# Designs tried in a protein design chat: VHH binders against q9y6x5. Part 194

Target 1, 379 residues: q9y6x5
Amino acid sequence: LPPKLLLVSFDGFRADYLKNYEFPHLQNFIKEGVLVEHVKNVFITKTFPNHYSIVTGLYEESHGIVANSMYDAVTKKHFSDSNDKDPFWWNEAVPIWVTNQLQENRSSAAAMWPGTDVPIHDTISSYFMNYNSSVSFEERLNNITMWLNNSNPPVTFATLYWEEPDASGHKYGPEDKENMSRVLKKIDDLIGDLVQRLKMLGLWENLNVIITSDHGMTQCSQDRLINLDSCIDHSYYTLIDLSPVAAILPKINRTEVYNKLKNCSPHMNVYLKEDIPNRFYYQHNDRIQPIILVADEGWTIVLNESSQKLGDHGYDNSLPSMHPFLAAHGPAFHKGYKHSTINIVDIYPMMCHILGLKPHPNNGTFGHTKCLLVDQWCI
Below, E stands for the ipSAE of ESMFold2; O stands for the ipSAE of OpenDDE; V2 stands for 0.75 times the mean of E and O plus 0.25 times the DockQ between their complexes.

## First folded at step 8 (VHH)

Design B5 (framework vhh_7uia_1; at its last look DockQ between E and O 0.02; V2 from the best seeds 0.00; counts 0 for: pae E 15.9 > 2, placed apart)
Fold by OpenDDE, look of step 8:
Structure B5 (fold): chain B 379 residues (1-379), chain A 126 residues (1-126)
Amino acid sequence: as target 1 above (379 residues)
Amino acid sequence: QLQLVETGGGLVKPGGSLRLSCVVSGFTFSSYAMAWVRQAPGKELEWVSSISGSGRSTYYEDSVKGRFTISTDNAKNTLYLQMSSLKPEDTAVYYCARSKIYYKYGDWQTSYFDYWGQGTQVTVSS
């Protein structure tokens, strides 16, 4: 039988939650599989960019999903979470589910993973759910497992996406131990449901399962605000994205806009596009705006309105608070092995290897994940 | 409680038109592919048309291509089948159905559907 892989994402699951809270189901999953304690994600540390990096192995500048909100100056198109269905935004890369189902006797399935309900390169997943946040995890799980078990051609790659603990992290902040304990317990219970469902269907021993996330969460406060209106008139620029990384499109001379913003706050770095640090791999794309603002950890960029969020993400990808984890179980993985760190783009070549797919050119390094795999040498 | 309720059936002359509606409740309408299936007297169930949850992809059996149009209104949780150039052989009970599987290659089978309406009668006769 061809290898099968289920990729699961719990949005906004910060890596150190595993150290600070109890996860009996997830810990059991890890005990029987592998754990990567920290995954360095891509800059900016937002949902759409990082989920697309996982399935393409590319940095943001290469796959073209550079933020949750984007603007293309040539076509004058806008991208947002409420407007993400135009293939224009996704076609700069080939995600793994497309590669997979173009093979003979294989198909792909998706439960609300970003980009899976859009035809990319004129190809859409053979099985998918149109995104709707109101759909329960149970319903998503039922569909995914049904497709994995009863499809022809067989589903060999599947994705499952869930919005927690991100939404709650925004609402309560990651430092709210009481509320976050409750939220994270629910997540662990969902993992329990997943494992139980797979066992009941007889899939558990033969299915490779990866549980991961796109980013972490940082504590925010009303006492840590950067008000742009104090530094520059709103008529001088268009805001494409706001916080914690603001994308600025000047309406006047770029230099003048830059000069007004460069000293706006000691807790914010201001970059011209050509001066963006190389380590971010966030420069070589037309969708990146002429000026970007990067707030320090825990600081929020605002206009005249105050933020209601107690937690946020999107900050420097070197910050531990932004890092997710990766756990995996199945015939391709060792049992009881823990690894310190990988890059998020390394997941793609690993998944391609497991599925026997030829990877597209990517930024990942297969060597970083060899120790997780039973068929590889680990030195 | 899942419900599918068909309306719009009736008697029509050959060459005429009808519009069927199916109102659904009890599940996320936009998350599922939907289909029309018909059963003529003394015949087996026959798949007619399907539409993806997003509404972007539509599928038709060969006998109705160019004559029937499937569509959805997510805001109204309603599935439609616009039928034109009707023929006597189109006479059947028409059912709306929810698909438990989305299959993009158009090989739709009645086994793919898990919930059905009660059906609406369409009669094409001179």
Scores: ipSAE 0.000, ipTM 0.265, lowest interface PAE 13.7, mean pLDDT 93
Fold by ESMFold2, look of step 8:
Structure B5 (fold): chain B 379 residues (1-379), chain A 126 residues (1-126)
Amino acid sequence: as target 1 above (379 residues)
Amino acid sequence: QLQLVETGGGLVKPGGSLRLSCVVSGFTFSSYAMAWVRQAPGKELEWVSSISGSGRSTYYEDSVKGRFTISTDNAKNTLYLQMSSLKPEDTAVYYCARSKIYYKYGDWQTSYFDYWGQGTQVTVSS
């Protein structure tokens, strides 16, 4: 039998939630498998870019999904939530479900993982759900398990995406213990339902399951706003993305726009594209604009209005508040092992190994995940 | 109707320059990786250079690095190969090709290309 893998993301699940809240079902999952306590994600720490990094093993500059809002200067195309299904945006990389289903006698299935409803390289996931946030976790799980059990060619790679705790993290902020406790309890119940469903269908013992996330969440405040309009007139630039990493396309001389912005706030770093720190791996793509503004943790860039968000993400990927976790269970994984940290791009070559796939060139390091795997020696 | 048409080949002396063009039609040019592949007399097909559909990522076989430049003009649906410092070993038929799979780091196999042009002859001789 070819090995099978289910990749699950709970969006915006900050790593330290595991220490600060109770997760009886997730802790049972971890006890029977492995935990990576912190996953260092990619800059910018946004949903679309990091989900694509997980499944391609590439930094954002390399896979081309560099933000949730983008502009491609060569084609003059704008990326937004309403046109995120245009293959143009996604075709700079090959995600694992494409590689998987191009293998003899294999299929892929997807319940709303970013990109899985797009025909990337003329190839869309063999079974998929179009994105619709109103579809319950139960329905997503039912479709995934039905496809895992009943498909020919068999589904060997499946993904499942859920919007929480990200949505509630934005609404309440991660420091709201009462509301976040309620939300995280619901998520733990969903993990319990997932495990129980897999056991009921006879999948649990032979299916590898990864539960992870794309990023964390930090507390925001009305006291921490950066008003861009107080520093520069709108006529000098086109705004491609706003907060917490603003993408600025100058309409006039770039140095002149930079000079107007550089002293705007002590809580914001202003970078010319060539000066973006190398550790971000966020420079070598035409979709990265000539000037970016990077707010300090917990600060919000606004034009001339207040923000209604109490939590946000997208900040520097060195910040622990931006880091998710990874837990895994299945025949490929040790039982009862805890690991300190990996890079989010390391997940892709590990998944390729588990599935017996040749990875495309990528930025991950298989050696970083060896200690999680039964067939490898931990050093 | 899907087509790839190469032009710009010819006879050139060692050290000279040529610019190859490939005009495409029948598909969304920016959605695919494009490549130049060559075949010298009596030899196998050899991958030369690749470019992403957006033009943002370029790759070169080691023997042509610093001498050849791949580029695109999206407005004209045209792929280019600017060749300079040409050597007799560059003599080949040059094909443009497209790939449904993009390899960022240049691990290209000629079997990945699904559509090919008819080729243009480049001859480097004194």
Scores: ipSAE 0.000, ipTM 0.190, lowest interface PAE 15.9, mean pLDDT 89
ESMFold2 (binder alone), look of step 8: mean pLDDT 81; pTM 0.843

Design B6 (framework vhh_7uia_1; at its last look DockQ between E and O 0.01; V2 from the best seeds 0.00; counts 0 for: pae O 12.1 > 2, placed apart)
Fold by ESMFold2, look of step 8:
Structure B6 (fold): chain B 379 residues (1-379), chain A 126 residues (1-126)
Amino acid sequence: as target 1 above (379 residues)
Amino acid sequence: QLQLVETGGGLVKPGGSLRLSCVVSGFTFSSYAMAWVRQAPGKELEWVSSISGSGGRTYYEDSVKGRFTISTDNAKNTLYLQMSSLKPEDTAVYYCARSKIYYKYGDWQTSYFDYWGQGTQVTVSS
């Protein structure tokens, strides 16, 4: 049977948490495997887009999940939590679990990874859990390991998603060392439980495991607010997404809306779609609105003068605070190897290689990850 | 006219249970995410729980996980919050709210809600 892979995401796990907090279980995992210290993610640095970039190898403009809130002007469809299961939004790409389970004698399993409860190209993950944040990590792990051990055709690719440290990062901010220490210790204990469970079930030696994240987290403050209503009448535009990257659909002349916004705050960049910096790879999709507003790190765009967030993400992907890490262990990976950086889109072709899958066209570069793999010559 | 009407509040002893209801009118219930938000005396608004319009995704604030269950009956345009193992700290006015389209996955904030009910009082005391 082909090699097996478990892909695990702890949402909002900022790369430098590894240096600033204690992770005995994760550090043991790393010592027996590989570490990529910084993963450069895709702009915008949001949850849905970056989780989809991991599993497609594509920039957001290419896979079509360009934000957590979207609007398509041709179909007049809105992407929201009440309509996030419409395959329309996801069908611009083919995620790895679809490719995997379409192979003979293979299936895929999912514990709440974004998109795995959607029938993308009429194909939903072979085994999956509907998203429910009250389901414990233990229950998610038990379902995944049951499916890995007991399925016909065998599960060769599995995903597991956990909401922390993102939820607590928003609530407390990354600079709240007391609260974040408690949160991150709990996550390290969950990683210990994961490893122990895999060992007890006889999976640890022959299962490849990737532990990564979609983005980091930066500190916010009530002192760093940009009140959009102070700069422009809300009747002049439709607001598609708000912060830290606002998506603005003009209701009047686009240049007039741009001119009202361009001097709104020195802590916000205002872009016409055609002027979005090329390094963002965030221009060539109809779901990207005619004007976007990009707040500086730690600044929050608001309508009503307050925000309950103490931490946020979505900012410029060049910011180290937005970068996650990647750790991996298993028969495909070296032991004790440390790598400085890869691009998040590079994860997809690496996973395809491990699983023996032909990757779809993508933006990743397999050569960037060759040094992690035992079967590759590191050039 | 858009309306959200909460019922089911009241006085209950610690460890007790209540079921809150929110009947909505003026919009297609299944097309929007719905939430419960509470405000304890002298405190800020606190998001409690959210559910997708389809009922397929649910979210809970940490202090209520395992004790509260959010659900919908789309045929009746009604949102529910089943509350169990109630504590004095759950004492609050509970609001039903509709989510704005631009909110973030998993990152619920009270600024995302565009329509609110009038609230129903829950008091937990012995």
Scores: ipSAE 0.000, ipTM 0.356, lowest interface PAE 11.9, mean pLDDT 89
Fold by OpenDDE, look of step 8:
Structure B6 (fold): chain B 379 residues (1-379), chain A 126 residues (1-126)
Amino acid sequence: as target 1 above (379 residues)
Amino acid sequence: QLQLVETGGGLVKPGGSLRLSCVVSGFTFSSYAMAWVRQAPGKELEWVSSISGSGGRTYYEDSVKGRFTISTDNAKNTLYLQMSSLKPEDTAVYYCARSKIYYKYGDWQTSYFDYWGQGTQVTVSS
């Protein structure tokens, strides 16, 4: 039987939640599988960029999804959460479900993973759900497991996406122990439901399952605001993305706009595009705007508005608060093994290996995940 | 739950016309390219025609160009093949198929299709 892989994402699940809260179902999952305690994600640490990095193995500058909000100056197109279905934005890379589906006797399935409801390189998943936040986890799980069990040709790669604990993290802040405890318990219960469903269907022993996330969450406050209107007139630029990384498109001379912003706040770094630090791998794409503002951890960039968010993400990808985790179970993985750290782009070549797919050129390092796999040597 | 059901086949004289229909259910019709594939007795499956999900692009094998027309009605979730100037060599079982490929520029391969109807018989004979 061809290998099968289910990739699950709980949006905004910060890695240290595993240390600070109880997860009986997830811990059982980990006990019978593997855990990577910290995953270094890509900059910007946002939902669309990081989910696409997981399935392409590429940094943002290479796969072209550089933010949740984008603008292309040549075509005058906009990308946002409400406008994400134009293949133009996705076609700079080939996601793994496309590669998988084009193989003989294989199909891909998706439950609301970013980009899965869009024809990319003229290919759309055989089975997918249009994104709808009102659809329950149970319904998503039922569809995914049905497709995994009954499809012809068989589904060999599937994705499952859930919006929590990200939404609650934004609402309550990650430091609200009472509310976050409740939220995270629900997440653990969903993991329990997933495992139970797989066991009931007889899939548990043969299905490889990865549970991961795209980013963490940091605490924000009304006392930590950077107001751009105090530094520059709004008529001098177009805002493409706001916080905690602002993308600025100048309407006047770029240097003049830069000079007005460079000393706006001691808690914000201002970069010309060519001066963006190399470690971010966030320079070589036309969709990156001429000026980028990066707020310090826990600071929020605002206009003449007050932020209602008590938690946020998108900050420097070296910050521990931005890091997710990865857990996995199945015939491809060891049992009871824990690993300290990998890069988020390393997941792609690992998944390709598990599925027997030839990977497209990518930024991941297969060697970083060898210790997780039963068929590899670990030095 | 996915279904493709072909209708419209039959016996016709050379030079005659037929219109095939394929009603689909269980998936978003406009999200997929659709195709007609035929199989003559003792021959392999042969791609005939494709149409993009949007309906904006159509493709034909050389032997049917100018004679066959593929089209869709999204409101009815129906694929059509209008056949004219039929020839004895057009005799085959005609299948409606869903494509894994949303759109392409060149010729289509039968390996691109993941779901098939049961087929409808077209016979062209004097």
Scores: ipSAE 0.000, ipTM 0.287, lowest interface PAE 12.1, mean pLDDT 93
ESMFold2 (binder alone), look of step 8: mean pLDDT 81; pTM 0.837

Design B7 (framework vhh_7uia_1; at its last look DockQ between E and O 0.01; V2 from the best seeds 0.00; counts 0 for: pae O 15.4 > 2, placed apart)
Fold by ESMFold2, look of step 8:
Structure B7 (fold): chain B 379 residues (1-379), chain A 126 residues (1-126)
Amino acid sequence: as target 1 above (379 residues)
Amino acid sequence: QLQLVETGGGLVKPGGSLRLSCVVSGFTFSSYAMAWVRQAPGKELEWVSSISGSGGSTYYEDSVKGRFTISTDNAKNTLYLQMSSLKPEDTAVYYCARSKIYYKWGDWQTSYFDYWGQGTQVTVSS
């Protein structure tokens, strides 16, 4: 009987929301399983890169999804909301659902996890949904559970993605207690629905379930803007991505562009590609532009305009505000165990272990997650 | 000559339906993501919906989910917004725009769009 795993992401779920808000359903899930209180994610702390890091175990420079907006200098291709399904962008790594469904008598299912509607290495998730943000959580869950129960070959790995609390975090900011309480209560109700659906279908006792997120959220303000136009003319560069990590492709001499930017704001660090701090693991890919600008927490880079954002993410991955959590339940996991921290890249080798898959080369450390698993010696 | 032209606005009763069109010329339509952005009287610009150039990914602001549908017809170089169950708060000037930078709702700036239409007025009133 092959082991089964459901991987669930609630986008933008900041780790300390667990301490600052009430989650009766999620807390019950944790009580019967495991919690990792803080997951250190990868830089940049954006949605596409971190979701791909979870399923590949790789830093962004290694899997090639280095931002939500990218430019590949060799092919002259732009990755944006027009080309996000082009396999070219995703083919620098092999995500776990591809490895899984190529095994004998196994398939994979997906409800809108980034990349699952793309034929990566000519292999698309066996069952998938094209991304559409209007599709309800209930419909996503119904499709996933239908596929888990009714597919031949059986679905052994499934993913489920939900846009909240990220969308509301951007709209209200994480410091808006009233609105965020309402949003987070709704999410806790969805977790309750997920658990009850799995129980009703007879899946709960033999399915491993991971509930996690890609990043957190920090408060923004109209008082914390970095006006890029005040420092450099648009004609000197091509803008690949803007905030909070700007990706700058010089049109003139790179050193001249760097010099115009390096003192632009005390709330922004300007890096030549070769000078990007080693701890970011964000240097060795052609899609990382020659100059990046990294805003301080809560600062927004703009082009001489206001910003509608009240919350944002993408900042330095050492910031606690950028960190998500991980909770898990199922036959592979201990009951009632809490762990302080892992790296987001550690999730991949753990999932491979649970599924009996040979992991591709990756940046994760299996030993960091051993204490979560019943079949491993922790000490 | 790059051009975006919105049509299909007008006066409609609450609960009614309306279809906005944006005819595009001067660039390869299917290679760019497109958006609808609106501005209600006395309010800031509000992103409404986006569609990938391939048409395979669609995105909606929370208040319009389930009521509005974004689509494209690549043969006609036309972007559509099908609006249903219209409410008085949907009253706005609606713009079509071409996306330069990837974004999701709440994670955008006006500078993420490099070309804008002139807008079409939608008024929801009994």
Scores: ipSAE 0.492, ipTM 0.799, lowest interface PAE 2.9, mean pLDDT 92
Fold by OpenDDE, look of step 8:
Structure B7 (fold): chain B 379 residues (1-379), chain A 126 residues (1-126)
Amino acid sequence: as target 1 above (379 residues)
Amino acid sequence: QLQLVETGGGLVKPGGSLRLSCVVSGFTFSSYAMAWVRQAPGKELEWVSSISGSGGSTYYEDSVKGRFTISTDNAKNTLYLQMSSLKPEDTAVYYCARSKIYYKWGDWQTSYFDYWGQGTQVTVSS
């Protein structure tokens, strides 16, 4: 049988949730599979960039999805959550579902994974759902598992996306034990439903399943605000993205704008594009604006308004609070193995290996995941 | 024509045992996962157990683990459910079902299973 892989993302699932809360279903999943405790994600630790990095193996500067909100100065186009379907934004890379689908006797399926409802390089997933947050997990799961069970040509790669615990993390903050306990219990139950459905359909034995996330969540507060209006007049710049990483497009001399912002707050680093730290791999793309502001962990950049979020993400990707986890189960994976850390871009070459796909050039290192795989030597 | 026929149901006292059988015809038995599901009066359909086509993997609902055993005899095209330590809450109509879902390009129908038997009544009562 050809190998099959289901990639599942629970948005905003912070890695240390596994240590601080109980997940009976997920723990059972892990017990029979593998766990990577921490996944180092890509620098702006946001939803679109990281999900695209997972399926391309590329850093943001390379795949071109550099934020949830983007602006292209040449075409005057905007990218946002409500405007994400223009292939222009996605065509700088080739995601794995496209690669998979172009193979003979294979097809791809997707339930609301970012970019899957867009024709990329004139190719769209054979089976997909248009993004709609109102659609239940059950319905998404039902569609995905049906496609995996019997399609022609067979679905060999599928993605499943869910918005929790990210939405709740924003609302309650990750330190709200009462509310987050309830939310995370629901997530565990959904994992239980997933496993049960696969078992019911007889898919469990042969299907490789990866459960991961794009980023974590940090606690925010109204006492930790950085107000840009106190430092610079709004007429001097255009805001492309706001918090915790602000993208600034100057309307006046860039140096003047920089000088007004550089000392705005001791809890914010201000970078000219050329001075962005190399470790972020966030420089070599025209969609990155001339000035980038990076707030310290737990600080929120605001204009003359207050943030309503009690939790947020997008901060420095070296922060543990920003890190998700990865768990996996199936024929390709060991049983009862735990690994400390990998990079999020490492997932792509691993998935390609599992599926027998030739990977496009990418930033991942296959060697980082060898210990997870039964057919590889762990040296 | 494809057919599933359940037998073995009946009245049993708490703590008793029953063995259900499902004889299948019209398809290659070993090529499909099979399942037992049950429905109690006034309750939703409940999954009980599944077995892979090869018989190599078995799965159970938590409430029946350790008490029920699913198995197959491929030579007889028969699915079994051995039930022990039966409880009143196990009272239901038990169905065998074939686990298969089809999707054609541009058109598909949602269902957990594509074929069902008529069911057999299991009653656990003192």
Scores: ipSAE 0.000, ipTM 0.221, lowest interface PAE 15.4, mean pLDDT 92
Fold by ESMFold2-Fast, scan of step 10:
Structure B7 (fold): chain B 379 residues (1-379), chain A 126 residues (1-126)
Amino acid sequence: as target 1 above (379 residues)
Amino acid sequence: QLQLVETGGGLVKPGGSLRLSCVVSGFTFSSYAMAWVRQAPGKELEWVSSISGSGGSTYYEDSVKGRFTISTDNAKNTLYLQMSSLKPEDTAVYYCARSKIYYKWGDWQTSYFDYWGQGTQVTVSS
């Protein structure tokens, strides 16, 4: 029987939530599996970019999903919603479900993971659901487990996406302990439901399960706003993306736009594209605009208006508040092992190894995840 | 030349259903996400639901999940909001809105609306 893997994402699950709240079901999962305490995500620390990095092992400049809102300077196309089904946006990389279907004559299944409803290199996930935020976790789980048990060719790679705790993190902010404790307890209960369902269906002992997230969350405030309209008139530029990373397309000389922005606020960094720090790996793509503004942690860029969000992400990927975690259980993984840190791009080559797939060239390092795996020498 | 015209509002009893329509002229849906935004008797403005330009992705505010359904009919250039299990707290003026910048997959309240309809009143009362 071929190896099987279920990849689960709880959007916006900040790593230090594990230290500040109780997770009895997740703790039981980890006790017989592995925990990576911090996953260093890619810049920008947003949902679509990081979800695509998990399944391709590539930095955003290499896989082409550089933001949730994008403009391609060469083709002059706009990505004006976060689930545009034009393959153009997704075709700069080959996600693991495509490799799984093409290399091994196996099937893939997806409950709403970004990109799985798009034909990428003429290949769409064998089974998938269009994104609908009203569909319950239980319904997503029912579909995934049905496909894992009742498919020809067999489903060997499956994904499940859930939008909490991100939605509540934005609404309440991560420092609202009362509301966040309620939300996180519900997520722990969903993890308990997931494990119970897999056990009831006879899947648990032979299935590799990874639980991870794309980013964390930081506290925002009405006292920490950067009003872009006080810096520059809108007639000088086209806005491609706003906050906390603003993507600016100049309508006049680039240097003039840069000079109007560079000293406007002590709480944002202003970069010409070629001056974006190398450590971000966020420069070599036509969808990265000529000027990028990066707000300091907890600061929101606005257009002469107030912001209602109390939490946000997208900030510098060196910030611990932006880091998710990774937990895993199954025949490929050690039991009771804790690891400090991996890069989010390292997940892809690890998953390829587990599934017996040859990875496409990627930015991950297999050696970083070796200690998690039973078939690898670590010590 | 660009117009968004809402119809379908009215008085309905708690637990009832209502369908709002927004007829669009002067543009096509394919380049824009479309949204329903409501304003309760107070001055609060609340995003309710969005649909992508492709029609393939739908997004809902937590309080309306499972009760409201957003859809489009491209042949009629019409956006719909099917509302069921209506509650008194759903009482508001409902606006149809066009968004050029859309991030609602994992981001909250990051849509930018450049054109709005006139609004249609929904009143949920016994």
Scores: ipSAE 0.203, ipTM 0.626, lowest interface PAE 5.0, mean pLDDT 89
ESMFold2 (binder alone), look of step 8: mean pLDDT 80; pTM 0.829

